# Designs tried in a protein design chat: VH-VL binders against UPF0179 protein Maeo_1037. Part 2

Target 1, 145 residues: UPF0179 protein Maeo_1037, of Methanococcus aeolicus (a6uvu3)
Amino acid sequence: MDKRITLIGSKIAKTGNEFIYCGVLEECSECRFKKICHDGLIVGKRYRIVSVRSAKHPCIAYGDGVKVIEVEPSNNFTILIESKKALEGLTLSHSDIQCNNILCKYYNLCHSEGMPEKYKIMELHEKIKCPKGNSLIKATVSTIN

## First folded at step 4 (VH-VL)

Design e10 (from d2 with heavy chain G27Y, light chain S92R; framework fv_daclizumab)
Fold by ESMFold2-Fast, scan of step 4:
Structure e10 (fold): chain C 145 residues (1-145), chain A 120 residues (1-120), chain B 106 residues (1-106)
Amino acid sequence: as target 1 above (145 residues)
Amino acid sequence: QVQLVQSGAEVKKPGSSVKVSCKASGYTFSDYAMHWVRQAPGQGLEWIGYIIPIFGTAEYNQKFKDKATITADESTNTAYMELSSLRSEDTAVYYCAREGYDYWGAFDIWGQGTLVTVSS
Amino acid sequence: DIQMTQSPSTLSASVGDRVTITCSASSSVSYMHWYQQKPGKAPKLLIYDASSLESGVPARFSGSGSGTEFTLTISSLQPDDFATYYCQQWDRYPYTFGQGTKVEVK
């Protein structure tokens, strides 16, 4: 089935959010939902949340608990790119922005996990004020491999 | 108004089975874990197991794995616990209890209890 | 299995007294809950996650503790508070309860 039910941390359990599935951590073997959380998910693959159930369940791995979500594989995602490289329809090779400010609101968009070697710019959004002075713009990109 | 209503008292013979029901109302039944806990006369509380109805999978206290079967019927908002091979030591009040939303595993709503008496 | 031991098993108290019940876990636990049970009734949640008061529970009830030692306190005992109190850990399977502490009229 294209859509799967799983559990994810409550703070990130929002319709439209995407994540890279990273597998099971041996150090948290007491997760009561281990089989359900991980059945049918592929390590390194990107998923998009399409539905979130309201109930919150306790989970030692997530301090604020977990929620039941329905996910589907995702081929599109949102990132920040340098404005000088931002042109709709352009295919880019991934290049990291050098920044260690993990408290930045935009940190995850600048340092997106699981980036493919190449991606295509589908749509450009708003420009971002970067505390480090980088000229950045939010973009929706598509994997092409 | 969240409530859990359990089936009535049962008197069973040793070696038989009993199936207790727990009907939920006032919340989204499928999304919350439903636990079963028993209490022998004059004794403390003992956890049996639980089910999350949307997944249809149950987990058990190892002591009860070969004895208890926990199921749920989402169409009727009802959870069940069947206990097989009954012995006199199984005489107890059996409770269903909901694992509360945002309550870190705490049982926030309890059924009224079902007394199961095992005697010849 | 994590063993939960309550102290005392029984205590005699008068209305207005400050009552303290201790719960000791055989190993460190992340989540601890407290329940009140009156004769012939189902248990009622009082405190969740060691110190959070359940809605509708009087402010005279409080919880504290972490790791292996947890405490339930009733600051000024009322007639409705004569009951048996149970602690419960949600750290590991099987979920376990303390043996109970009965609060009796002195």
Scores: ipSAE 0.013, ipTM 0.576, lowest interface PAE 7.8, mean pLDDT 81

